# Designs tried in a protein design chat: VHH binders against q96fz2. Part 42

Target 1, 269 residues: q96fz2
Amino acid sequence: CGRTSCHLPRDVLTRACAYQDRRGQQRLPEWRDPDKYCPSYNKSPQSNSPVLLSRLHFEKDADSSERIIAPMRWGLVPSWFKESDPSKLQFNTTNCRSDTVMEKRSFKVPLGKGRRCVVLADGFYEWQRCQGTNQRQPYFIYFPQIKTEKSGSIGAADSPENWEKVWDNWRLLTMAGIFDCWEPPEGGDVLYSYTIITVDSCKGLSDIHHRMPAILDGEEAVSKWLDFGEVSTQEALKLIHPTENITFHAVSSVVNNSRNNTPECLAPV

## First folded at step 1 (VHH)

Design r4 (framework vhh_8cml_1)
Fold by ESMFold2-Fast, scan of step 1:
Structure r4 (fold): chain B 269 residues (1-269), chain A 123 residues (1-123)
Amino acid sequence: as target 1 above (269 residues)
Amino acid sequence: EVQLVESGGGLVQPGGSLRLSCAASGRTFSDYAMGWFRQAPGQEREFVALISYSGDSTDYSDSAKGRFTISRDNAKNTVYLQMNSLKPEDTGVYFCAASPTYYGLDYSAYDYWGQGTQVTVSS
């Protein structure tokens, strides 16, 4: 997972993240740095994406079940990085393999600090290798969506006008992430950056790509992943596994260029 | 910073019980996840039991499940380990550990440690 869509306006995104705290109270996540949120149909590494994290990371006495939403840089910059420019980091931290997360210092250290986050997206893109050509077929991959009160999901067979009208009730993709905090050696604002944990693809996605993000399917999984005050690292890692509750459709090659930021990037072909 | 002092260790016969206590001083005790770890001669420190910041969540090693109970009293700044059905294999030095930044099983990630209390299970 190296490309996502997260295009919802801030208010729509915030409502899509409505949740219940430990006491059963309905809440919306509180924003940090909302002006840094830049909606796009075509998010690449090094851009900012919204993540959910526990309020306890910012307020010592906070209820760990309460949530903050904040834009973070995609591509984890470890707290120990000593250069002045994070773009000079010599290894790729866009994704973190689930099987080695406790062995890699860049990920083990922030995980040990409870720095778990949920990365939000409309969905993500993957490129299927095609025989006999250097071209790859892009696919948009996302949770099944409720089409009507009749129950069901939207997909490749649905009309373009159905896609135009689903965003107000879109179920956001919730991916398990790890973040870290880096203080520039020469001073300046703390940089918050994240990586997406990856697992082996489920059976349904295996023909498209061999890896997938670790998807947290449902509020129980999301709550447990975020709640570093009450859920240990070992218990949280049990949530990291392939999931079959996913759908996809082929999209136009327009998405290939990360500078293209239009609805055509995720429209079914 | 927090200082930890363990007590309650001793000699007990197989099948017996012991209750370990760990008294904390320094920063607000409720800011810390607390754990019990043990070390037998010639072995590395191994995880025994862990309790969350609030005390609502606990974890145990496979060898401790069903026999040991961890609890905390934030008003008394104390964490406890109730050990039942003790076996000779439970013999070792038991350490209390605290972390404000880590709720997990890797002992090397804990910043604050007590000096340990000896538990010997022998006939």
Scores: ipSAE 0.011, ipTM 0.400, lowest interface PAE 9.2, mean pLDDT 85

Design r5 (framework vhh_8cml_1)
Fold by ESMFold2-Fast, scan of step 1:
Structure r5 (fold): chain B 269 residues (1-269), chain A 124 residues (1-124)
Amino acid sequence: as target 1 above (269 residues)
Amino acid sequence: EVQLVESGGGLVQPGGSLRLSCAASGRTFSDYAMGWFRQAPGQEREFVALISYSGDSTDYSDSAKGRFTISRDNAKNTVYLQMNSLKPEDTGVYFCAADLYGTSYFPDSEYDYWGQGTQVTVSS
């Protein structure tokens, strides 16, 4: 996964992340650095994306089932990175493989510290290779959405007004991530950055791309991945596997250029 | 960090077979999705086949389906392309390419490492 859409306004995104803590109390995640959240239909590596993580990472003695939502840089910068500029990192840490995550130092160390997060998106993009050519067909890939009289299906939306209704009850894609904290050598604010764990694609996606993000399907999986105070690394990793509960549609080549940030990026063609 | 060296190309008659190999140097081969591409004289490079880092998923161009098989041996840091029922249209330089974590996008130039290619010629 190397391109997502996360365009919801902050208040809509927050409501879409409503959850129950360990005691069954309904909650909204509390924001950190909300001003750094930048909605976009076309998020690329090095940009910030919203992630969920346990409140216990920030507050001593906090209930580990309570959630914070924070923007983090896509592309994990390991805590031991010595250069001044994170863009100088030679190792691609946009994604990390599920089967080697416990072997690679960049991922094993933060994972051992419980630095698990859930990466939020409307959906993600993948480019399908076309018949014997350099041409690729982009697809927008997302959770199946519940049809309502108000929103309808995404494929049925045929005007800007109908498209706005689609987002009222959108089920956000929830991807398993690992984050780390990097302190700039010159001092300054700690950089929080994340990677998306990837698995081999499911049968439903195999014709589009050979890999997919590890998707946490449902609140039980999300809560177990986030709750590093009660769920060990070994137990959490059992949640990392392909899922068939996913849908997609072809989109226009407008999305190919990461500078394009319009609804056309995810509109069905 | 990774160098790719192709071998196994050559001249073959129509209907014949060739097995291409791509040997990778380095200790992170199992982190890479591997692909085969080809370039005919005066044409742009085109996709032939790919295999995921685990080997569980493969994809082929329409022209390669049913005739070519991609496989990998992570213990030997090698990816293979078995080509059967070769046609004159399969003539070209065949390139091996490595894509870290299988995350490359269009264009194919986003692949991290490329071999220098091996010539396949299918003629009478």
Scores: ipSAE 0.000, ipTM 0.140, lowest interface PAE 15.4, mean pLDDT 83

Design r6 (framework vhh_8cml_1)
Fold by ESMFold2-Fast, scan of step 1:
Structure r6 (fold): chain B 269 residues (1-269), chain A 124 residues (1-124)
Amino acid sequence: as target 1 above (269 residues)
Amino acid sequence: EVQLVESGGGLVQPGGSLRLSCAASGRTFSDYAMGWFRQAPGQEREFVALISYSGDSTDYSDSAKGRFTISRDNAKNTVYLQMNSLKPEDTGVYFCAAEYTSGYWSTPAAYDYWGQGTQVTVSS
């Protein structure tokens, strides 16, 4: 997972993240640095994306079931990194393999501190290798969506006009992430950055790509992953596995260039 | 939609106290996070304090922390800023602001609704 779409306006995104705390109270996540949220149909590593994390990371004695939403840099910069420029990090930390997460210092250390987050997206993109050509076929991959005006989920066979109206009740993709906090050695603002945990692809996606993000399917999984005050690292890692509850459709090559940021990037072809 | 009216400003000597109030009109006040901002002569508008829509979360600028307390009364549609140990550097026009979906906006650009401001002057 190296490309996503997260284009919803801030207010729509916030309402899409409505949740219940441990006391059963309905809540919206509280924002940090909302001016750093940049909606886009074509998000690449090094850009900022919105993540959910426990309020307890920011406030002593806070209820660990309460959520903050904050933009974070995609590409984890470990807290121990000694250079002044994060772009000089020798390791690619865009994704973190689930099978080695406890063996890599860059991921094991923040995971041990409870630095779990949920990465939000409309969906993600993958490129399928095509035989007989060096061209790849891009696909947009997302949770099945409910049609409120028609029974059933949104599909690739639907008209472009129907897809333009789909965002009103879109179910956001919720991916398991790990974040860390890096303090520049020469002073300045703390950098929050994240990685997406990856697993083997499910049967439904195996013809497109061999890996997929670890998707947290439903509020119970999301709540347990975020709640580092009550859920241990070992218990949280049991939530990390492939899911079959996913759908996709082919998109045009417009998405290939990360500078292209239009609805055409995710429209069915 | 919400309209905001500040009150409680005035002239005070260093070390004094003031309590600012911000009265909101409308039935949706409890859905809004509220912030206090100030602007000194010749300066840009800066963050002072914020409170979430529920009142469960508050945050303060470094200059306000330990001296100022933000609170709200959702039954009265009012936000308060209690200012203690005032310094000449606290002089400025104080504005309240409302934001629908967030409790952590420290940037003026994130707020949709603003009051007219109330003048606070700290001088000997």
Scores: ipSAE 0.000, ipTM 0.119, lowest interface PAE 18.0, mean pLDDT 83

Design r7 (framework vhh_8cml_1)
Fold by ESMFold2-Fast, scan of step 1:
Structure r7 (fold): chain B 269 residues (1-269), chain A 124 residues (1-124)
Amino acid sequence: as target 1 above (269 residues)
Amino acid sequence: EVQLVESGGGLVQPGGSLRLSCAASGRTFSDYAMGWFRQAPGQEREFVALISYSGDSTDYSDSAKGRFTISRDNAKNTVYLQMNSLKPEDTGVYFCAAGLSYYDTWSEGEYDYWGQGTQVTVSS
């Protein structure tokens, strides 16, 4: 996973993340650095994306089941990184393989600190190789959406009003992530950055790509992944596996250029 | 596991071209990021080029940028390094390396599998 869409306006995104804490109280996640959220149909590594994480990471004695939403840099910069410029990191931490996560220092250390997050997206993009050619067919991959008389369909959207209906009750893709905190040696703001855990592709996606993000399907999985105060690393890692509860459609090559940021990026062709 | 075999090295005059190939065995080749490194006599091994598992991301050392092109064919389990405008300082043993998927890396320590190398000599 190296390209996502996360275009919802902040208020719509926040409502889409409504949840219940451990006591059953209905809540909306509280924002940190909301000014850094940049909606886009075409998010690449190095850009900021919204993630959910436990409030206990920021406040001592907070209920670990309460959630913060914060933009973080895609591409994990380890806390132990000693150079002044994160762009000089000699390896790409956009994704981390589930099978080696406990063997790689960059991921094992933050995971041991409970630095688990849920990466939010409308969906993600993958490029299917066409046999006998170097051309690739891009696909937009997302949770199955509940269709009602009050909601639209992505394939029928042909006006701004129809597009609004598509997004009214959109179920956001929730991907398992690991984050870390890097303090610049020369001083300055702490950098929060994340990686997306990846697993073997499910049967439904195997013709498109061999790997997929570790998707947390449903509120129970999301809450257990986030709740580092009550759920150990070993228990949380049991949530990391392929899912079949996913759908997709082919999209235009417009998405290939990460500078293109329009609804055409995810519209069916 | 993954086995890597380089080919295409040889003796070439300055300004010439060579295309290196690295053939990999194993069903999971498309899960690995691939890199090319080189080592000149008496020098440390240095990064030359890398390509992500999907082929969507490439990177080059400053000395290789504009002259070398890395590509891959996952159907053939092969990665290539097209080297143009070769210079005497490009002389060295060229190694193909495979790293875990999603590690587009310039660090030797992140590569799990290495070929035995192929000699490139640029001499007039």
Scores: ipSAE 0.000, ipTM 0.137, lowest interface PAE 14.1, mean pLDDT 83

Design r8 (framework vhh_8cml_1)
Fold by ESMFold2-Fast, scan of step 1:
Structure r8 (fold): chain B 269 residues (1-269), chain A 124 residues (1-124)
Amino acid sequence: as target 1 above (269 residues)
Amino acid sequence: EVQLVESGGGLVQPGGSLRLSCAASGRTFSDYAMGWFRQAPGQEREFVALISYSGDSTDYSDSAKGRFTISRDNAKNTVYLQMNSLKPEDTGVYFCAATGYSEFYYTPSGYDYWGQGTQVTVSS
C-alpha cells in the first residue's frame, strides 16, 4: 500500500470515527494538530494522514480506550534516528511486513512501547499488471458500503447522484499501523510518523496485487489494536491477517500522478 | 535476477549537463520501478528521482526538480537521468536501483537491486 484517498472534510471525518469507550460512553476522537490535516483523493508517502491512537500516549492517567485523532507523516522515522533531516533516512518505512515486524528494529522498538495506531482512509489504490503490455490498471479498494435508506451495497453501477451522497455515511478503511516519535537533535517539534503493516493479499485481491494492508475489520478489532494499556503486543499481532471483506473497482490513470487531487481519481470507469 | 550497470558519469563545469544511463540485464525489467540515488563524499545515499513501471509517473527530490529528467525505455531495458544546470552540490556517486514492491519508494531500503555507481564531479 503506497497510495490512499482520504478526502473527507475534518468534521465529516471526525463523525465517521464515532466510538464507544470501555465504559460504553459514546465519544468522538479528540484532535491533535488538526491544522496539519490535508484532505486528498491521492495521498502518497511523506504526506500527512489522519490516524487514531490511544489517549494514554499523551496523558499519563487517561483511560487507554479513549481515542485521539492526529495527522502523522506517512513514512516512519525511528526515535533513534540521529541525523537532523528525516528525508535522509536510509530505510523505506512506508510499509512494514507483518512476517518480519518483530525482527526489524525500526518497528519492534515502537511496537514494544505500545505505539499502535489505526490509519484512516476512504480506501487505497493498487496497480494491476496487464497481460501483454507494460500498462498498469489502477484499482480503488475499500470496505463494502451500505446504501443509505436502501437494502443494497453501493456499487460502480449506481447513479452519479448516489455516489455524490455516499460520503455522508462512508465507512472508512481502518488499517493497522505502527508509529514512532522523533525528536530533532537541533531542537523543534516532535515528529510523529507511521508505517502501514502489510500482509499477503486475500483471495479476492490476488489478481490485482500480491500484498495488501492489514485491515482491522470492525470496532472490536480497532479497539483491541489501539488499547495498548490492556492488550499486549503478542495479543494485538493476532489481529494482523488478510481479510476478505473488501471490494474494488477500476479507476482512470488520472490517479497515477500523485499531484492529481480530484474526485476523478476514485471514480469508477 | 536483475543486474544494473550505470554509465555516463564524468567531470563537468558548473552549469553543464550529463546524461546517465542504467542498463538492466534480465527478463523482468518492466516489473520494476526504478530510482536514482546519489552519495556525496562523506554522506549517506539520498534520493534523486524515481519512475514507475510503465514510465507514466515520475517524481524528484526538491534539489533535482526542474533540472533533472528521469525516463525509461522498456524495449532497451534502460533508465536514464538527464541532468541539466549542474552545480558543485550535485557532485557524488550516482546509483540506479530497482524495486518490484511499489512504484513510489523514496528511501534506499525499498530497493532490491543496485548498480555499482557512476561518479559525477562538478568542478568549481
Scores: ipSAE 0.000, ipTM 0.123, lowest interface PAE 17.7, mean pLDDT 84

Design r9 (framework vhh_8cml_1)
Fold by ESMFold2-Fast, scan of step 1:
Structure r9 (fold): chain B 269 residues (1-269), chain A 124 residues (1-124)
Amino acid sequence: as target 1 above (269 residues)
Amino acid sequence: EVQLVESGGGLVQPGGSLRLSCAASGRTFSDYAMGWFRQAPGQEREFVALISYSGDSTDYSDSAKGRFTISRDNAKNTVYLQMNSLKPEDTGVYFCAADYPSGTFYSEYEYDYWGQGTQVTVSS
């Protein structure tokens, strides 16, 4: 996973993240640095994306089941990074393989500190290699969306009018992430950055790409991944596996250029 | 603790190949991540390649990608760097390094143990 869409206005995104805390109280996540949130149909590594994380990361003695929503840089900069410019990190930390997360110190250390987050997106993009050509077919991949009046799901066959209205009740994709906090050696603001954990593709996606993000399907999985105060690293890692509860449709090559930021990026072709 | 000894360096013409070996002595070799670094005269030491303790994860510098392959044999306590399509700019002293507890790092300052280095010269 190296490209996502997260285009909802801040207020719509916040409502889409409504949740219940441990006491059963209905809540909206509280924003940190909301001015750094930049909606886009075409988010690439090094840009900021919204993530959910436990309130306990910011407030001593906070209820670990309460959630903060904050923009973080995509591409984890380890806390031990000693150089002045994080763009000088020489390897790609956009994704973290589930099978090697405990081998790589860049990921093992923040994971041991409970620095788990849920990365939010409308969906993500993958490029299918086409046999006999260097051309690749992009796909937009997302949770099945339920029509309010029917038991079916929204898809490529639905009218443009249905697609314009779908965002009001869109089920956001919730991906398992690890974040870290980096303090510039010369001083300045702490940088929060994240990586998306990846797993082998499910059967439904295997013809598109061999890897997929670790998707947390449902509130129970999301709550357990975030709650580092009550759920150990070992228990949380049991949530990391492929899922079949995903859908997709082909999109135009407009999405290929990360500078393109329009609804055409995810529209069905 | 681990002691490291590099071998396999030498003089080679542009486009040639060399296979570097790093032999480790010590009982815990399989617990260490291993890296290769190089240093040209008058330059800072730079990262070349790394491999996790199990051998399942590898990373390379941009200049090494597609040309160099790092591998290890934990039964023999040895890590290898296969260098193909060598260029004059690959000339330098190549160092083997071990990191414990096992992690993966590009910075030389994160490695605990170092070999003495082996000279690689790419020249006609």
Scores: ipSAE 0.000, ipTM 0.120, lowest interface PAE 16.3, mean pLDDT 83

Design s1 (framework vhh_8cml_1)
Fold by OpenDDE, second read of step 2:
Structure s1 (fold): chain B 269 residues (1-269), chain A 124 residues (1-124)
Amino acid sequence: as target 1 above (269 residues)
Amino acid sequence: EVQLVESGGGLVQPGGSLRLSCAASGFTLDYYAMGWFRQAPGQEREFVALISSSGGSTDYSDSAKGRFTISRDNAKNTVYLQMNSLKPEDTGVYFCAADRGSYYYTSPDEYDYWGQGTQVTVSS
């Protein structure tokens, strides 16, 4: 996974992340560093994206079922990294393969510390290789959305009001991630960064791409992944597998340019 | 030319089974949600079943639940409807439909492409 969409306004995104704590109370996640949230239809590695994580990571006596939402840098910077510039990392940390997660120190160590997060997105993009050509067809991949009365197709909103309606009840894609905290050697703010765990693609997606993010489908899966206080690493890793509960549609080549940030990126062609 | 062609319909006794197929041509179904609808004489077209583009999500009308199964084979560019325990009330023309949208709908008006339909008659 190298491209995502996360374009919802902050308030809409927050509402979309509504959850029940272990007591059954409806809650909204609290924001950390909300100013770092930058909505975009075209998110690439090294950009900031919102993730969910347990409140227990910030508060020693907090209920571990409570959720925080925070923009983090895509591309995990290990805590042990000693260079002043994260871009000097010699290995790719955009993704973490599920089969080697326990073999790589950069991922194993933070995972062992319970640094599990849920990466939020409207969906993610993948490119299908066309046989016999160098051309690639991009697809937008996301959760099936609940049956609603058609107010229009994605991107076909005739008015800003209609556009908001389309996305008001959007089910966000919830991907399993690992995050770490890095302190710059020269001082400054602690950098929170994440990697997306990847798995082999499900059968339905296999013709498009052979790998997919580990998707946490449903509140239980999300809760268990986040709740490092009650759920062990071993138990959490059982949640990491391909899922068939996805849908996708072809999009235009507009998304190919990472600088393009318009609704056309995820609109069906 | 974009075309959906239904097949597998026919006459069957109550309690019997049929398997409908819908083959797409002129376009690839891979990124379309697919649905089955039916229309009895003098009645409006009604929703029967739908399946997501990946096949991972399905939904059924109350009448179809427990008896019908929708599936798809993207490699064959085909969607299926297995109908078991058929009843006289299931009689009608069955239509296949394709939806390019992001949401799944039970309304026929929301689908982009339609087949011509296949007749299913359940009678003793």
Scores: ipSAE 0.016, ipTM 0.326, lowest interface PAE 7.4, mean pLDDT 88
Fold by ESMFold2-Fast, scan of step 1:
Structure s1 (fold): chain B 269 residues (1-269), chain A 124 residues (1-124)
Amino acid sequence: as target 1 above (269 residues)
Amino acid sequence: EVQLVESGGGLVQPGGSLRLSCAASGFTLDYYAMGWFRQAPGQEREFVALISSSGGSTDYSDSAKGRFTISRDNAKNTVYLQMNSLKPEDTGVYFCAADRGSYYYTSPDEYDYWGQGTQVTVSS
């Protein structure tokens, strides 16, 4: 996973993340650094994306089932990184393979600290390779959405009003991530950055791409991944596997250029 | 046992050429996209070149474009990197890697199997 869409306005995104804490209390996640959230139909590595993480990461006595939502840099900068400029990282830490996550120190260390997060997106993009050609076919991949006569769908949206209906009750894609905290050696604000865990693709996606993000399908999986106060690393890693509960459609080449940031990026062709 | 073995490294002067080979054993390359990566002393592993499982698509890092050519011979279970116009900054250990190929990854983390590396030194 190297490209996502996360375009919802902040208030719509927040409501889409409504959840219940372990006591059954209905809650909205509390924002940190909301001004750093930049909605886009075409998010690339090094941009900021919203993630969910446990409130316990920020407050020592907080209920670990309560959630914070915060923008984090896509591309994990390990806490041990000694250079002054994170852009000088030689490694691409955009994704983290599930099968080697405990072998790589860049990922093993933050996992040991409970630094698990849920990466939020409308969906993600993948490019289907075609034999004997340099052209690739992009696809937008996302959770199946509830459809009603009035709610609309991406395929049926033919006007701005219909597009608004598509997003009103959109089920956000929830991907398992690992984050770390890097303190600049010369001082300054702590940098929070994340990587998306990847797994082998499911049968439904195998013709498009051989890898997929580790998707946390449903509130039970999301809750267990985030709750580092009650769920050990070993137990949490059992949630990391391919999922078949996914859908997709082909999109135009407009999405290929990461500078293009319009609804056309995810519109069906 | 899955194994990738690099060969063809050595010492060359600036402007020289080398051809690296990567031989696979214990599996067939027919199902894998192949990549070459390098690691300079004190640095992390960086992308150099990749080739699709069919050989129909290739990609190169900006530093390798126009100078390096990746190719494969699936019948011989081998992938190659022809390196021309070598520069001192090309010095490093060169690794081949196999990706169960449906996409073109430039991240080392997305590759399934790795060789042990072959040393390339460009110096006068």
Scores: ipSAE 0.000, ipTM 0.128, lowest interface PAE 19.7, mean pLDDT 84

Design s10 (framework vhh_8cml_1)
Fold by ESMFold2-Fast, scan of step 1:
Order: sequence, then C-alpha cells, then structure tokens
Structure s10 (fold): chain B 269 residues (1-269), chain A 124 residues (1-124)
Amino acid sequence: as target 1 above (269 residues)
Amino acid sequence: EVQLVESGGGLVQPGGSLRLSCAASGFTLDYYAMGWFRQAPGQEREFVALISSSGGSTDYSDSAKGRFTISRDNAKNTVYLQMNSLKPEDTGVYFCAADHYSGTLWEPTEYDYWGQGTQVTVSS
C-alpha cells in the first residue's frame, strides 16, 4: 500500500470514527494537531494522514480503550534515528511486512512499546499489472458501503453523480499501523510517523496486486489493535491477516501523478 | 502524465561499458526507491539493482555486484546505472522502476511505475 485517499472534511471524518469505550460510553476521538490534517484524494508517502491511537500513549492513567485521532507522517522515522533530517533515512518505511515485523529493528522497537495505530483512509489505490503492456490499471479499493435510503452497497456500476453523494455515511478503511516518536537531535517538535503493515493479498485482490494492507475489519479488531494496555503484542499480531471483506473499481490514470488531488482520482471508469 | 524514460542503451562488445539514465516526469522521485530490472528474450523480468530514496542504500543482484553501480540525482529527477565489464548474458531490455513500498524491493510486482525499457546488446 503506497497510495490512499482521505478527503473527508475534518468534522465528517471525526463522526465516521465514533466508537464505544470499554464502559460502553459512546465517544468521538479527541484531536491532536487538527490543523495538520490535509484532506486529499491522492495521499503519498511523507504526507500526513489521520491515525487513531490509545489515549494511554499521552496520559499515564488514561483508560487505554479511549482514542485520540492525530495526523502523522507516512513513513516511520525510528526513535533511534540520529541524523538531523528525517528525509535522510536510508530505508523506505512506508510499509512493514507482517512476516518480518519482529525481525526489523525499525518496527520491532516501537511495536514492543505498544505503538500501534489504526491508519484511516477512504480507501487505497493499487496498480494492476497488465500482461503484454507496460501500462498498469489503477484501482480504488475500499470497504463495501451501504446506502442510507436503500438497502445495498455502492459499486463500480453506480454513476459518477452517485459517487459525489456517497461520502455522508462512508465507512472508512481501517488499516493496522505502527508508529514511532522521533525527537530531533538539535531540538524542535517531536515527529510522529507511521508505517502500514502489509500481508499477502486475499483471493479477491490477487488479480490486482500480490500484497495488501492489514485491514482491521470491525470495531472488535480495531479496539484490540489499539488497546496496548490490555492486549499484548503477540495477541494483537493475531489480528494481522488478509481480509476478503473488500471491494474495488477501476479508476482513471489521473491518480498516477500524486500531485493530482481531485475527485476524478477515485471516480469509477 | 507520469513517465519514466530510459536512455543510454546500445550495442557493445564483451568487456564494454554503458551508462543508462532514467528520467522521471510528472512526479518527483524524492519519495521513491528506484530499481533497474532487465528482461532477456524468453525470460521473465529480473532484478538488477536498487537505490533508496535518499541514495544512501544500494543493493545488487549477484550477477551485477562489482560490475554495475546505481546512483541517483533527485534534483534532476534522474536515476543512473553504470554498467562495466559487460557480458553477453547481460543482453536484454533494461527497465527503470519506482516503488514506495518497503520490504521486498527485488520483486518486480512491488514496483508502482515502469519505463518502456531500453535495449542493451552485448555481442561480438
């Protein structure tokens, strides 16, 4: 996973993240640095994306089931990185393979500190290899969506006009992430940055790409991944696997250039 | 329009040298690891070399180690492959590829963008 859409206005995004804490109380996640949230149809590595994480990361006695929402840099900068410029990190940390997460120092250390987060997106993009051509077909991949006024889900068969109206009740994609906190050696604000865990592609996506993000399907999986106060690393890693509860449609080549940031990027073609 | 355009291929004698260039347009390479792959007649596309986004880390296939050098100039949005001591088995179409995935950068399927390729022929 190396390209997402997360275009919802802040208020719509916040409501889409409504949840219940351990005591059954309905809550909205509390924002940190809300002004750093930059909605976009075409988010690439090194941009900021909203993530959910446990309030316990910020408050010693907080209920670990309570959630913060914060923009974080896509591309994990390890806490032990000693250079002054994070862009000088010699390794790409955009994604973290599930099979080597406990072997790679950049990911093992923050995971051991409970630095699990849920990366939020409208969906993600993948490029299908087309046999007999160098051209790749981009696809927008997202959770099945339910229409409010009529039973059913939105799909590739729906008109572009219908797609302009679907966002009011959109179910956000929830991807398993690991984050770290880096303190610049010469001073300055702490940098929060994340990586998306990847797994083997499910059957439904195997014709598009051989890898997919580790998707946390449903509130139980999201809660257990975030709750590092009650759920051990070993138990949390059991949530990391392919899912078939996903849908997709082909999109225009407009999305190929990460500088293009318009609804055309995810509109069905 | 997103493009990677390879150049610098040609015909050389065994033991010769070539320098391939890959120019990116329509996007910036700053956030992308870059790879060189080649495809010989009747064979699948194989890994040759890669370079991290900062240029600080490189890796090579066993056949390329000691003979080829990958480098990049992000200000010029260009990646290079210097090929020395060329052998007939180096013959093939050479492709430049850009990837923002971490992990398995030696797999062709990990790469997001591809050039159209440039022909390298090593023959007496």
Scores: ipSAE 0.000, ipTM 0.147, lowest interface PAE 14.1, mean pLDDT 83

